# Designs tried in a protein design chat: VHH binders against FAS-associated factor 2 (Faf2). Part 15

Target 1, 346 residues: FAS-associated factor 2 (Faf2), of Rattus norvegicus (Rat) (q5bk32)
Amino acid sequence: MLPFRFTYYTILDIFRFALRFIRPDPRSRVTDPVGDIVSFMHSFEEKYGRAHPVFYQGTYSQALSDAKRELRFLLVYLHGDDHQDSDEFCRNALCAPEVISLINSRMLFWACSTNKPEGYRVSQALRENTYPFLAMIMLKDRRMTVVGRLEGLIQPDDLINQLTFIMDANQTYLVSERLEREERNQTQVLRQQQDEAYLASLRADQEKERKKREERERKRRKEEEVQQQKLAEERRRQNLQEEKERKLECLPPEPSPDDPDSVKIIFKLPNDSRVERRFHFSQSLTVIHDFLFSLKESPEKFQIEANFPRRVLPCVPSEEWPNPPTLQEAGLSHTEVLFVQDLTDE
Key: E = the ipSAE of ESMFold2; O = the ipSAE of OpenDDE; V2 = 0.75 times the mean of E and O plus 0.25 times the DockQ between their complexes.

## First folded at step 5 (VHH)

Design r5 (from p07 with V101T; framework vhh_7yz9_2; at its last look DockQ between E and O 0.10; V2 from the best seeds 0.00; counts 0 for: pae E 16.0 > 2, placed apart)
Fold by OpenDDE, look of step 5:
Structure r5 (fold): chain B 346 residues (1-346), chain A 123 residues (1-123)
Amino acid sequence: as target 1 above (346 residues)
Amino acid sequence: QWQLVESGGGLVQAGGSLRLSCTASGFIFSDYAMGWYRQTAGNEREWVAFITSGGSTTYADSVKGRFTISRDNAKNTVYLQMNSLKPEDTAVYYCAADYETWTDLGEYIFDYWGQGTPVTVSS
C-alpha cells in the first residue's frame, strides 16, 4: 500500500504543480495574514463557542518566532472547512476542557483555516494529508522542527495522550536548547565586556601618551627660551665689548706730560679703583667719556662728576649740549679728580 | 543590546544598481547567519538572500543572478549588491540575523531584525 500512496501523492503534487502554472490559486497571495487569523477566530467562535484554547494572536511566522524565542512548543492547527471530521473534532476534542487546559498550560496554539490565504500558505509548508491536522513544532538542534503530526479524527483522551507523549519525548531537547542559549548569552556578554574594557584601556593609554607629549613639548619650549635668553645676553655682552674696543681704538693719543696743554685726570670709579690718563684741553668731554667707556671695569651707563664745584660734566651730547664742551670750556684745571657714577640700574 | 542598522537604500532607475549595508552589534557576528528580507507595499515580507556563518549563500528565485549577498566579519557588516533593479524590487529591505540554521517549515526565523531601508525603483 505504500507505493501506491507514494505514487498518488507524487502525481497529485505534480498535478498541483502544473495547476499552479495554469491558474494561480487565489489563496496563494497573502495580503492580510493577521486578518486571516482574526477572521478564522471569529468564525470558529461563532460555530463552536468561546470555550477553546487560546489562539495565538499573530501570523504563523510570528508564532514560530515566539515559540523559538521562548523555547516553547507550538501546536499548529489547520482547519479544513469542507472536511467531514472538522466539526466533530473541534466540538468534541479541541474544545474539551482537559484539552484546553493542556494546550493553554504547555504550548502556544496557532490555528487557521486552509481556506484563508495564511492558512493555505502554512498548509503548503506543512503538507497535511488529511484533516483535522495538528503539528507540534519546537526548536530542536538549532532548527524549528515538526516533532509530531496528528492527522485525522481523534478523541479527546487520545489527543491528550499523544500531545503529552510528544512533549515528554522532546523535553530533554528543550532543556538542552535553554542551556545552550544561556551559555551563548553569557559568552556574548563576556566578550562585550572585554571589548569595552579593551577600548577603555586603549583610550586611557592614548590619553597618557598625549599628556606625555605635551609635557615634553612644554619642557622643550622652556629650554629653548632659556637658551635664547642666554644667547641674547651673550650677544649683548659681545656687542658691548666690541663697542668699548671701538672707542678705545678711536681715542686720541695721550698727550705728553710735558705738553703744557695737557690735563691729568684721575678717575674714581664706583668700585673705588682709580684710573688716570692725560687729555688735551682742546679735546671734547666726549673723549674722556669714551675713555671711561672703553675700560672694562667701567659701568655700562655712567656719568662723570666734578667735585669742585660739584657738577655733572656734559660729556654726552644732549639737547642742551649738542656738542659737548672741551675740557677747557668745562673749566677743568691741569689736574682733576673726577668721579664716575654708575647709572646702570637707573 | 543587539542592533542591526541598514543603509544604502534610496531611489534608483530601472536597470540601476544599489548596495545595501547592514552593520551588526551586540552579538558575535561571525557565528550568525545573515539575511535580507523585503516588504512590499502589500505587506508581504519575502526573503531575498541568506549567507551562513560559513559563507554559503542562498537567493530567492526572483533575485537570482541579479543580487549578491556578502559579509565582512571584521566590520560586522553584511551587504546586498543589487544589480539590474526592477520596479518589482521596490520594497523596504530588512537585515536579519539568525544563530540557527535554515528550517524546512517554509519559514526562516531570524533572531534579530533591523529597522529596514527603503528601496524605490522607478520605471
Scores: ipSAE 0.341, ipTM 0.743, lowest interface PAE 1.7, mean pLDDT 88
Fold by ESMFold2, look of step 5:
Structure r5 (fold): chain B 346 residues (1-346), chain A 123 residues (1-123)
Amino acid sequence: as target 1 above (346 residues)
Amino acid sequence: QWQLVESGGGLVQAGGSLRLSCTASGFIFSDYAMGWYRQTAGNEREWVAFITSGGSTTYADSVKGRFTISRDNAKNTVYLQMNSLKPEDTAVYYCAADYETWTDLGEYIFDYWGQGTPVTVSS
């Protein structure tokens, strides 16, 4: 890159900007540039026939852009409707089969009348002097550059020779640009592939770490739940023991064996052990339940059964027996054997 | 279908700053040189700043050191950052675009003009 080239273009750009302000022309106000081009195409076919080079159907700006993108030559034709040589050039040169073949095969072809606003704007940009006017444009040194001009009437063989000479003299610039574009493309693809592989590896590592964190947290939550369940069961067991001790302290004293209202009861516990206690006939059956509950050996839930006749004694308030009866009201004799049935699973 | 739309103008005190934007549509922005002009009532438009398609900048003497032109080709936008504004900077500011076709004479013409955005700098 050369500093002189940069400075030179900047200075010219200032002059170019300033000069254009001074020369307003009504035709420089372009309102329908595609319409101008299509109108020329229709006029051309009416006058000269349908055998002609393929016209670029678009604006001058679009034609330049396509030539730049595709690295092709752009041939620009400016038509002078009132110039005496225009008809001969179009019929004799532009519509000649060899000229049509050359233009169609090797370049983009843009054409417009200078009586139309779009054509006039291009004529000012290209500074045409006379008609017929042709300019060859291509990408050269990073700018779309006019590399050849043909002004005035020219015969088809001479036109072919001059266009071919211009293209052959400048083809190496296009080849060089193609090679540079391919190099840039391959470099970008390689960099993208390297970046994608690295990002994929990073994502895999992040996912692995995330799963490990989730597993550790899940394990910790389960351990905490187990510990809380263990503590809750220990609290429940402690509360049960305290309740058993309270009931033991609240039991009525055991009656004397000499008391005529004394009832001796032998309890058969679920663990096959036996306990005996005397009760008073006037006491509620709840005293039997409270006594058995106070024993360490007794189940947490139980019922009390007599066998002759077999029945469950209502020792605890229930829906059927909201106020448990006394031992006398329950029909117990002075000696009884009662059975304690474990109800833990019911 | 082409359009240049200026924005960011307004009223500002002397010594203040404004940032003008010009957004392009309907043509290939990256291929165009861009410029700013300004015009006071009854006077000819005067050039302010210019930026080439390649990013080279230049400025009128009256704004050098105070104004900065830049472009963002991805957003199709050219900017004019105006600092240390003076009352004589009061004008309607216009954006212009020119396609860079190099000729033997080194000439090109402006293809597109915006409608302008007013800037007023009070004392």
Scores: ipSAE 0.000, ipTM 0.261, lowest interface PAE 16.0, mean pLDDT 80
ESMFold2 (binder alone), look of step 5: mean pLDDT 80; pTM 0.794

Design r6 (from p50 with V101E Y102I I109L; framework vhh_gocatamig_d2; at its last look DockQ between E and O 0.04; V2 from the best seeds 0.00; counts 0 for: pae E 7.2 > 2, placed apart)
Fold by ESMFold2, look of step 5:
Structure r6 (fold): chain B 346 residues (1-346), chain A 123 residues (1-123)
Amino acid sequence: as target 1 above (346 residues)
Amino acid sequence: EVQLVESGGGLVQPGGSLTLSCAASGFIFSDYALAWYRQAPGKKRELVAGITSGGSTVYMDSVKGRFTISRDNAKNSVYLQMNSLRAEDTAVYYCAADYEEITDLGEYLFDYWGQGTLVTVSS
């Protein structure tokens, strides 16, 4: 059979381990970590007085983060409420004026009872063996690292010596990290400046090429518009000539000089040339317009005037003259001089 | 300037698989540790997996054997392969990065975070 004390603790430990899988330790469920810290601080002041190191008022995670960011030592105190040495340590070591001065000047100080959920969580991470328990944490070799552990009752002079020894042994790592951060920051700033300069140069090159592309496209479109205008003008001129030829072919024959109804008309063209043609008194004035339009010498647009009396002859249908009169109805003589006025620019 | 962009989240049936990706910019990727976190509704954000600059990995207990974190320094990307997905894996998943290496003093400390990608495991 096994000794009672050995068997009892071993069996109890197995039971406690198994019960944890069925019924987890209530302390494992952290619900108010800041409240745990504040509660400890108030309890501490009630029991030991207001003269104590300044407590970090925040979670363990926040304290670690601040120590990392500020490159400071973090002192973690885990309080064993039921341990016989806890009261002696708090009253005579932590609250000693020289200890208070050291902690307040050199480090962040986070403390909690291991009976509180936040303190218990930290206890599981730091795995203390007895109380009072202190751990010194700092950024070392790119890792937040426990660089010193103090377990058990310690007198204030020894506490100061031990904390100072731990800090002096590790101070060069903090100096090295400050230098490394400065170098990293300078490298990042330089890289960012080089990247910005490269992107600005690239943007300028792309803008230059975009402007060249737009200029080529604008010139191409302008040239196409000029060509289209040129082609349209050529078509218009050809259409006009075709109309002149059609009107020439449709003219009635010139009457004989012996015809008593023959009218000889002398046209004074804008180029000072003269053109003569005989017409019949029964013909519409449109024949006069068609004859003049068919001449190569005639303007694209014109009007026909008689001068004794001065008047514009209605040789084309208009709203005022839907049916142009005959030569007889217009009062033309057997011999007549008519003037052709150029209207091409209107 | 630092940017972490997650992708690959979505709806998956229980027992299914999903690969999350995180593309990084604004820092020298090979020097940084990367991690995936998740936050389910009403729960605190928790570390799922982490990978150091040297390639060492850590996983939370409930995902060991099911999830795999990996990194590709050439593509500046970190991945989370999630297999055998369960309803409790439903959460917003966050990519995180830090110059300091991963340690476990009760906490993992990361300075840079992505916006998150939703993973839903549901029928």
Scores: ipSAE 0.534, ipTM 0.823, lowest interface PAE 1.6, mean pLDDT 85
Fold by OpenDDE, look of step 7:
Structure r6 (fold): chain B 346 residues (1-346), chain A 123 residues (1-123)
Amino acid sequence: as target 1 above (346 residues)
Amino acid sequence: EVQLVESGGGLVQPGGSLTLSCAASGFIFSDYALAWYRQAPGKKRELVAGITSGGSTVYMDSVKGRFTISRDNAKNSVYLQMNSLRAEDTAVYYCAADYEEITDLGEYLFDYWGQGTLVTVSS
């Protein structure tokens, strides 16, 4: 009997293939698979009432996906509208309270008419021989697999027995898959934790290095600043010394004590020391300033004051005195005591 | 809730390149075949590229050698690298997902669709 079935199927397939070329089966165009399922559900309820297993409200693919995800059995019902046994099956078996209870509790239930494009496509995949047609599908060896087929009219008790048998026979595989999934999940969680820990460690290390660099840079900058300040101060001192030396070199010779045009000046320095030198009346007050400036003990910045009358001598060019007066013009006598005031801190 | 969110679309010159991304959520990504479809104005939606859960790929003839579909299961993402773009590639590109058991990458079999991203190839 085996060769006849093969030949019949091949001939039918060839014929179907040929017919597909002549008139595409309108059912071959699936435009709204969800609509097909909903339509069937409504038709079913109109015919057989609302007491039925819960219809999966989605495409066949969605049903498979959810069954896989949830590790549940998927019962697939293909309804043959024109088959004589379909009505009896639906009324007496599928809608039996015990059958409803079994299906709803232990499996997902997807159903569609083969007259609908979605149902037709599923029928092409499952290749039912007669109606009513039921297939039990589950995840086995990482693939959704048909693990049982029920074809033809079946009584409620027999249906329950057959479905229960199929489920029981395959329960071990579901348990195995569940365990494997759990193991995989655990492994993944562990890996994720490890990765997170590693990244955290890396970030911590990077931050430490960044801080170290910042500290080093800060220290370096401070050191550089200190060095620059030292160098600047040294340069300032050197320049000051050079300037003093220059002033000293440029000083006119000291007049003789016998020179009638000479002025003896006693300078009282801020440190209470006294320095005396002679100058000519004709010399500018700048000369006495230069003299004082050239002294090692003199302040960096100073002014020269006379006491009688009390006045600051304009010894440095200013806006008021672009050309400092001569000693004579300044009203100095042959012997003068001048006071040097330190202005360095001003 | 299942979501497919496309990104990467935009204006590009002829001969240019663009990479589209689709981020998926709400389902077991690794179990699904993924595809890119496109719809040009006034034309039907057409398959551009598909990739199965196992990594097998299929391409529209007009994009072979220019486009590459890839997936990253860790990121729940599918990508379409588009090179040597032409004016005729101008379309809204859609990401789609279908259960792995479905080997036919027909539009009607895809369970989930993104909102699409516009790719315009113009001088």
Scores: ipSAE 0.015, ipTM 0.410, lowest interface PAE 6.8, mean pLDDT 85
ESMFold2 (binder alone), look of step 5: mean pLDDT 81; pTM 0.818
OpenDDE, look of step 5: ipSAE 0.014; ipTM 0.297
ESMFold2, look of step 7: ipSAE 0.014; ipTM 0.501
ESMFold2 (binder alone), look of step 7: mean pLDDT 80; pTM 0.813

## First folded at step 7 (VHH)

Design u1 (from r6, 19 letters changed; framework vhh_7yz9_2; at its last look DockQ between E and O 0.13; V2 from the best seeds 0.00; counts 0 for: pae E 14.0 > 2, placed apart)
Fold by ESMFold2, look of step 7:
Structure u1 (fold): chain B 346 residues (1-346), chain A 123 residues (1-123)
Amino acid sequence: as target 1 above (346 residues)
Amino acid sequence: QWQLVESGGGLVQAGGSLRLSCTASGFIFSDYAMGWYRQTAGNEREWVAFITSGGSTTYADSVKGRFTISRDNAKNTVYLQMNSLKPEDTAVYYCAADYEEITDLGEYLFDYWGQGTPVTVSS
């Protein structure tokens, strides 16, 4: 059943389009449809006065579209300029205050002379039999439909009664369509509101999780920095101790006290302790530095001074002393007292 | 206040392509069938293509297989894709709208016409 209904409407649509190519196109005769309606309004006011129903200022197609959109009745009046009853109808019925009030309050009102191209085109579609002619059009069963036709002279009381009857007989179709449109609109609004609330909640959750992740990352990095500092300090202490042990292992043996080239050196350390060791006059002063560096009690950075005369001994290669001299070349006696100065702050 | 605005016309060499657009306002576009017409100097307007509100299409024999009509109801726009253009296709192209689904109103009366967009196909 459903495929038949779908197919029928599609075929009907194509047939309606094809039919217009078989007949003369009335639109070839319409150049200013709004002008035709405005011209009728001016003519109406010249002949019958300014007290009349409000005319729809637009084309017939626009009036149909507005009536469909607003779910209103559309009253169409076709004026026969040459018909003997047209003047009486306009003066007596359309311009009656009660008729004006009804038309203005309940419907859209489109009017045109059938002598104008737009009015003639509508006349060919509505195919009136006599004048005056009125048609009531509304949305019925999803289609704009003529639901009443009034032809011939009619008195204002009878016009009111017949228009009211037509509207009352068909009002339930408009009420039903309004209800269906409201339900569809409320469903769309509710779904949009639900979607917006969901997205807002999701964004709030994402922001909360982002902030938690950032805080965890900051804590982790701070902990890693502290741990790396601790490991670096521990490794530095280990390296220093290992270097002291290496220097101790590489020291030349202490000469015999009977050796005529033996030098006995008494070192005065910064902590007021004294250390004695014999060296050979042929040895480089670097041996003195290496010996002192190997001692547990010596500073990490130090220099070695002799007192008479007071001087810093070049025990470490430097720019001034790329090759430190031997003990003999430095002028040391067979017994010498040397002072160790702490340079750790330097 | 209804409006149909055509665009996309211009000069193209034979064998080329153009895409015409027609944007509608002031009426419920989805309720209307849309068509394209063309007019050469000194001649009556000639029907080119038609698309129903439901998307069914028909074409004039002179353009069948070369032109494609389509619509986008969300954008209130109808399109005419013109391929394999010939010098004979030179014309001012108009879009038009006709109201569908009117029962008991006799023949279809409704039309909205654009101002036209010129298309010139050079040989």
Scores: ipSAE 0.000, ipTM 0.242, lowest interface PAE 14.0, mean pLDDT 80
Fold by OpenDDE, look of step 7:
Structure u1 (fold): chain B 346 residues (1-346), chain A 123 residues (1-123)
Amino acid sequence: as target 1 above (346 residues)
Amino acid sequence: QWQLVESGGGLVQAGGSLRLSCTASGFIFSDYAMGWYRQTAGNEREWVAFITSGGSTTYADSVKGRFTISRDNAKNTVYLQMNSLKPEDTAVYYCAADYEEITDLGEYLFDYWGQGTPVTVSS
């Protein structure tokens, strides 16, 4: 009879497996896990009353997460709706005042029907053999682990004893995990502080280097400016000298003292020195300006003034006098004293 | 403070490949298990792949043989190589980290999450 049963079960399992492919178990798709849990809670209360352990209000995953985070025991209850012992267990054991007190005080409690998609999913993970099914889960050795399984009908006193035994046996591991977490946190804080300090130091160094570079650049720019100014001044002086030389080279020859059309001009320079030269009446006032300009002792910028009548001679082309007048046209006599005014500082 | 920064997401044609990267900071990367989750619009986050601190890998059935998770501890980076992408793989992919190792309880819980990187696979 043994081989037939084995074959029958195997065939049935194969058939169930095949049927699963044809008709996916409607419980296989969890669409509203929270709804499943809430629904179970309501059903439970309707059937067994409101005196029960506090149900965790969240998904199985959330319950695990909180248990891990808080380093608490998680008691998972899977309810078999169709199992004969489920009602008795819930009425007599799970809802016993002492059991309620124990569960509420020492562990999180998550429960769901295996007829609900969420409960079914958890059932597939925990692989219960019979009902009622209880699993105690905790963080042990860096893993959430089932540390106790209770399957089948159990009396209240025995339930309390078994749960207490499981918790006591594993209490040292929870303490260890707490210590490890604390150490880890401390280490992390220290490392963060070190990293921050390092970054701060690095920033400080970078800023120092930046300032140094800026200072160097500033100094370089100043030096360059000074050099440029010096070069510019040298060029200016050179150009001025070249211009004076050119003017000197281009000067008409000095008329003879016997030339009736000659004008003797005595120039009084700003330094009280006197220079005299003869010019021709027909010559432009530009010639006398050029003469003065060509002199080493002459200002860079100057104007020529006559005293009687007092007037500035238009010796340089201007808007008013695009062509400077001749000495004759300017009303100069055969002998004139002209005053050179320095305009260099104006 | 811990930080996970995902990168590498984008638009790809069906059958194409993408490589996601997640760079971690603020914790000892080598001590942590790393993982990838994905979330489609209107759906819950589903786990895709995990790699333990020791380098052991686990994949969801939906991505097994197509995706490869790896880590470079020197770079504090976890990678997800995604090959043979399908339109069904379209989701926001999240990097996750946890000091605790992967559980055998049918759930994979992580303490830290990135902001996510979108992956769109066009048909």
Scores: ipSAE 0.540, ipTM 0.832, lowest interface PAE 1.1, mean pLDDT 89
ESMFold2 (binder alone), look of step 7: mean pLDDT 80; pTM 0.797

Design u2 (from p50 with Y99E; framework vhh_gocatamig_d2; at its last look DockQ between E and O 0.24; V2 from the best seeds 0.00; counts 0 for: pae O 8.3 > 2)
Fold by OpenDDE, look of step 7:
Structure u2 (fold): chain B 346 residues (1-346), chain A 123 residues (1-123)
Amino acid sequence: as target 1 above (346 residues)
Amino acid sequence: EVQLVESGGGLVQPGGSLTLSCAASGFIFSDYALAWYRQAPGKKRELVAGITSGGSTVYMDSVKGRFTISRDNAKNSVYLQMNSLRAEDTAVYYCAADEEVYTDLGEYIFDYWGQGTLVTVSS
């Protein structure tokens, strides 16, 4: 008898498929699924009264979602309006006080007429054979799964027994899902905490390293500055020494004491030392400046002063004296005492 | 806000190939199952392919061997490689996401859906 059923279903499916191409079932267009559910609820109450299980007020998908989220059983009722057993079932079984109590206490309840687009849609998914049709759905192995089907007229006591049996048989899975969910949540929280801690640690380490680097760099810069200053000073000293040596090398020979055109100059240095040297009257004052400059004891910057009359000798080229005068022109006598003033700090 | 944005749809000749992409945001992508649905004109929305957070895949029979669903958690994206396309594959394709998969109801039910991308297979 197996081959006949398969062929019948295939032919019927083909026919249904073909008919779907000719006249789309108006129920196939779900435009207002919530409206469908509400409409059914009103119709139900009008026909059977207000004493019924609490209808889930939402779409089938919403019911599934809530059942999943809450880890609850979802009882799905598909109402066949034209089926002879539907009225009896609704009046005698579904609206029985004990049944109402059971459903309301232990499961969500979603119901719709298969004449409504939403109900029709669900019918196509669940593929009921006869009415009344009940399906129990729960989360199993991370999937919303039909775990029980009740088809046909059923008495209140039997309905209670069957529903209770289905729930009891699947209770362990529900509990396991709850545990798994909790474990996952805990693990997630822990991971998040760990990640946060790690990031915090990493940031702290990075900041520490940054500071260390900055300190090192600062220290290095300071050291470099000090070194540069030292080198600059050394260079300055070397240059000064070289210049002194150069001046010394370029000095004219000292005239003889018997030379009538010679001038004996006694230089009084800032350190109270005295140096004397002879020069020619014809020589520029620059020569005496160069002489003094070439001395190790001389200041880096100095001026030469005469006391009678008191005057600063223009020994270095200036705007006023681009060519320094000769010793003679400067009015020096055969013997002169000149004072060297240190200008290094000026 | 959770967002799923499909891309890659278009016109293709029979026998051609397309790759659909879905970029996800607003949730922990790695924890979610993902799926592609399609809806042809006048037809019911149907599951084309699904992939769990663990990487398990499911396909509708008509697309087995032709379509491949994959995910890239680093990019928060799911893909549908479609090969050997047929006129019958013409539909709006939707990306969907959920923490868990509802498989025993004739279709997968997902919490989040994209706006869809149109795939037209025509000569």
Scores: ipSAE 0.009, ipTM 0.345, lowest interface PAE 8.3, mean pLDDT 85
Fold by ESMFold2, look of step 7:
Structure u2 (fold): chain B 346 residues (1-346), chain A 123 residues (1-123)
Amino acid sequence: as target 1 above (346 residues)
Amino acid sequence: EVQLVESGGGLVQPGGSLTLSCAASGFIFSDYALAWYRQAPGKKRELVAGITSGGSTVYMDSVKGRFTISRDNAKNSVYLQMNSLRAEDTAVYYCAADEEVYTDLGEYIFDYWGQGTLVTVSS
């Protein structure tokens, strides 16, 4: 509760106001406030005809809210059903074409009988002294303020003049508030646009850095792969060279030409060169492979073929020949020509 | 454009706690009264708690001592701390804002409303 709300009430009114905050439920106090408005409209049309100002169809609180939000004047009419002047006012003033046109064009119009609960509630708030009663309400200095009160019978020309005077005297306050709202909206739109531009710039910067990091990582991975492949090739080449040297050192000695069990083999290499070496018939064919493998000029992968008949000699262990045979077991003669076939690229 | 966005709703056990938040934009937050309303299925929308621009608070009888409303004007936000939750607290909770304009009825006429956040209190 703001303290300035109590300055306009007596002690009893202050207590009644405070009690409303203890149980502030307008829905429970007035059972059908919109029904009260619609009931008045139907009663009005039955008694005075259908040519009348457009009634606001809603509660008084809703009418106040709409007037505040839309920055419009709200004209409130409280109808005294039993007052002697009510019929004449409604028939001659409210139903006058010029009055209808003024009310419909320039204001919200809320009306209710003070015999209905909603009308009575508004009557207690506005505290009319006599009927007919009209109040003009608008937003002024952060208050929904009664800026004009018209009480008692009034002729249609005088009603138009008085309502017009009240509106003209107070229009400046509505224009000022409308301009202030427009200024705040423009400032908020600009701030939102600046914030979105800043966020878009941040997102663009983040995406640029992300792409740059991904590109650097891709390049680093490629460089690592190339280097590892190069090192693996160097290791493989070194291992091959070491193996060739080891096989050379482990070769059995060449038999003497005088040895009756010697086999002279002429090898035709893929480079069309020829190499001759004597072997012993008791030796495994693996010594032939090891000899050829130890040669600097031999392919990394090769097979050894005999001609007449054409056959591949099993000089290394395989699934078909887990233990390669001896030269004698392979059927080699004392002088033999064997062909070395390069398999390195297959 | 005025906007009120509620968050923090969810499912909670009886006796549990939950904090609702409402972020506001499109008006000078420090000049407004803020409120939380709730609406259970088949029932009228009712005021739960309110807080004025000056920080004064009001609560409905059934939530006094269990719920606390607060505001942070620097963050344009209003909060509802709900403790000791009960099944009857199950509802959609709405954030509302009122330009503190004096009216002749002494009622708060809330012009702006959020979309609501569901709070369910169930075993």
Scores: ipSAE 0.036, ipTM 0.530, lowest interface PAE 5.5, mean pLDDT 82
ESMFold2 (binder alone), look of step 7: mean pLDDT 81; pTM 0.812

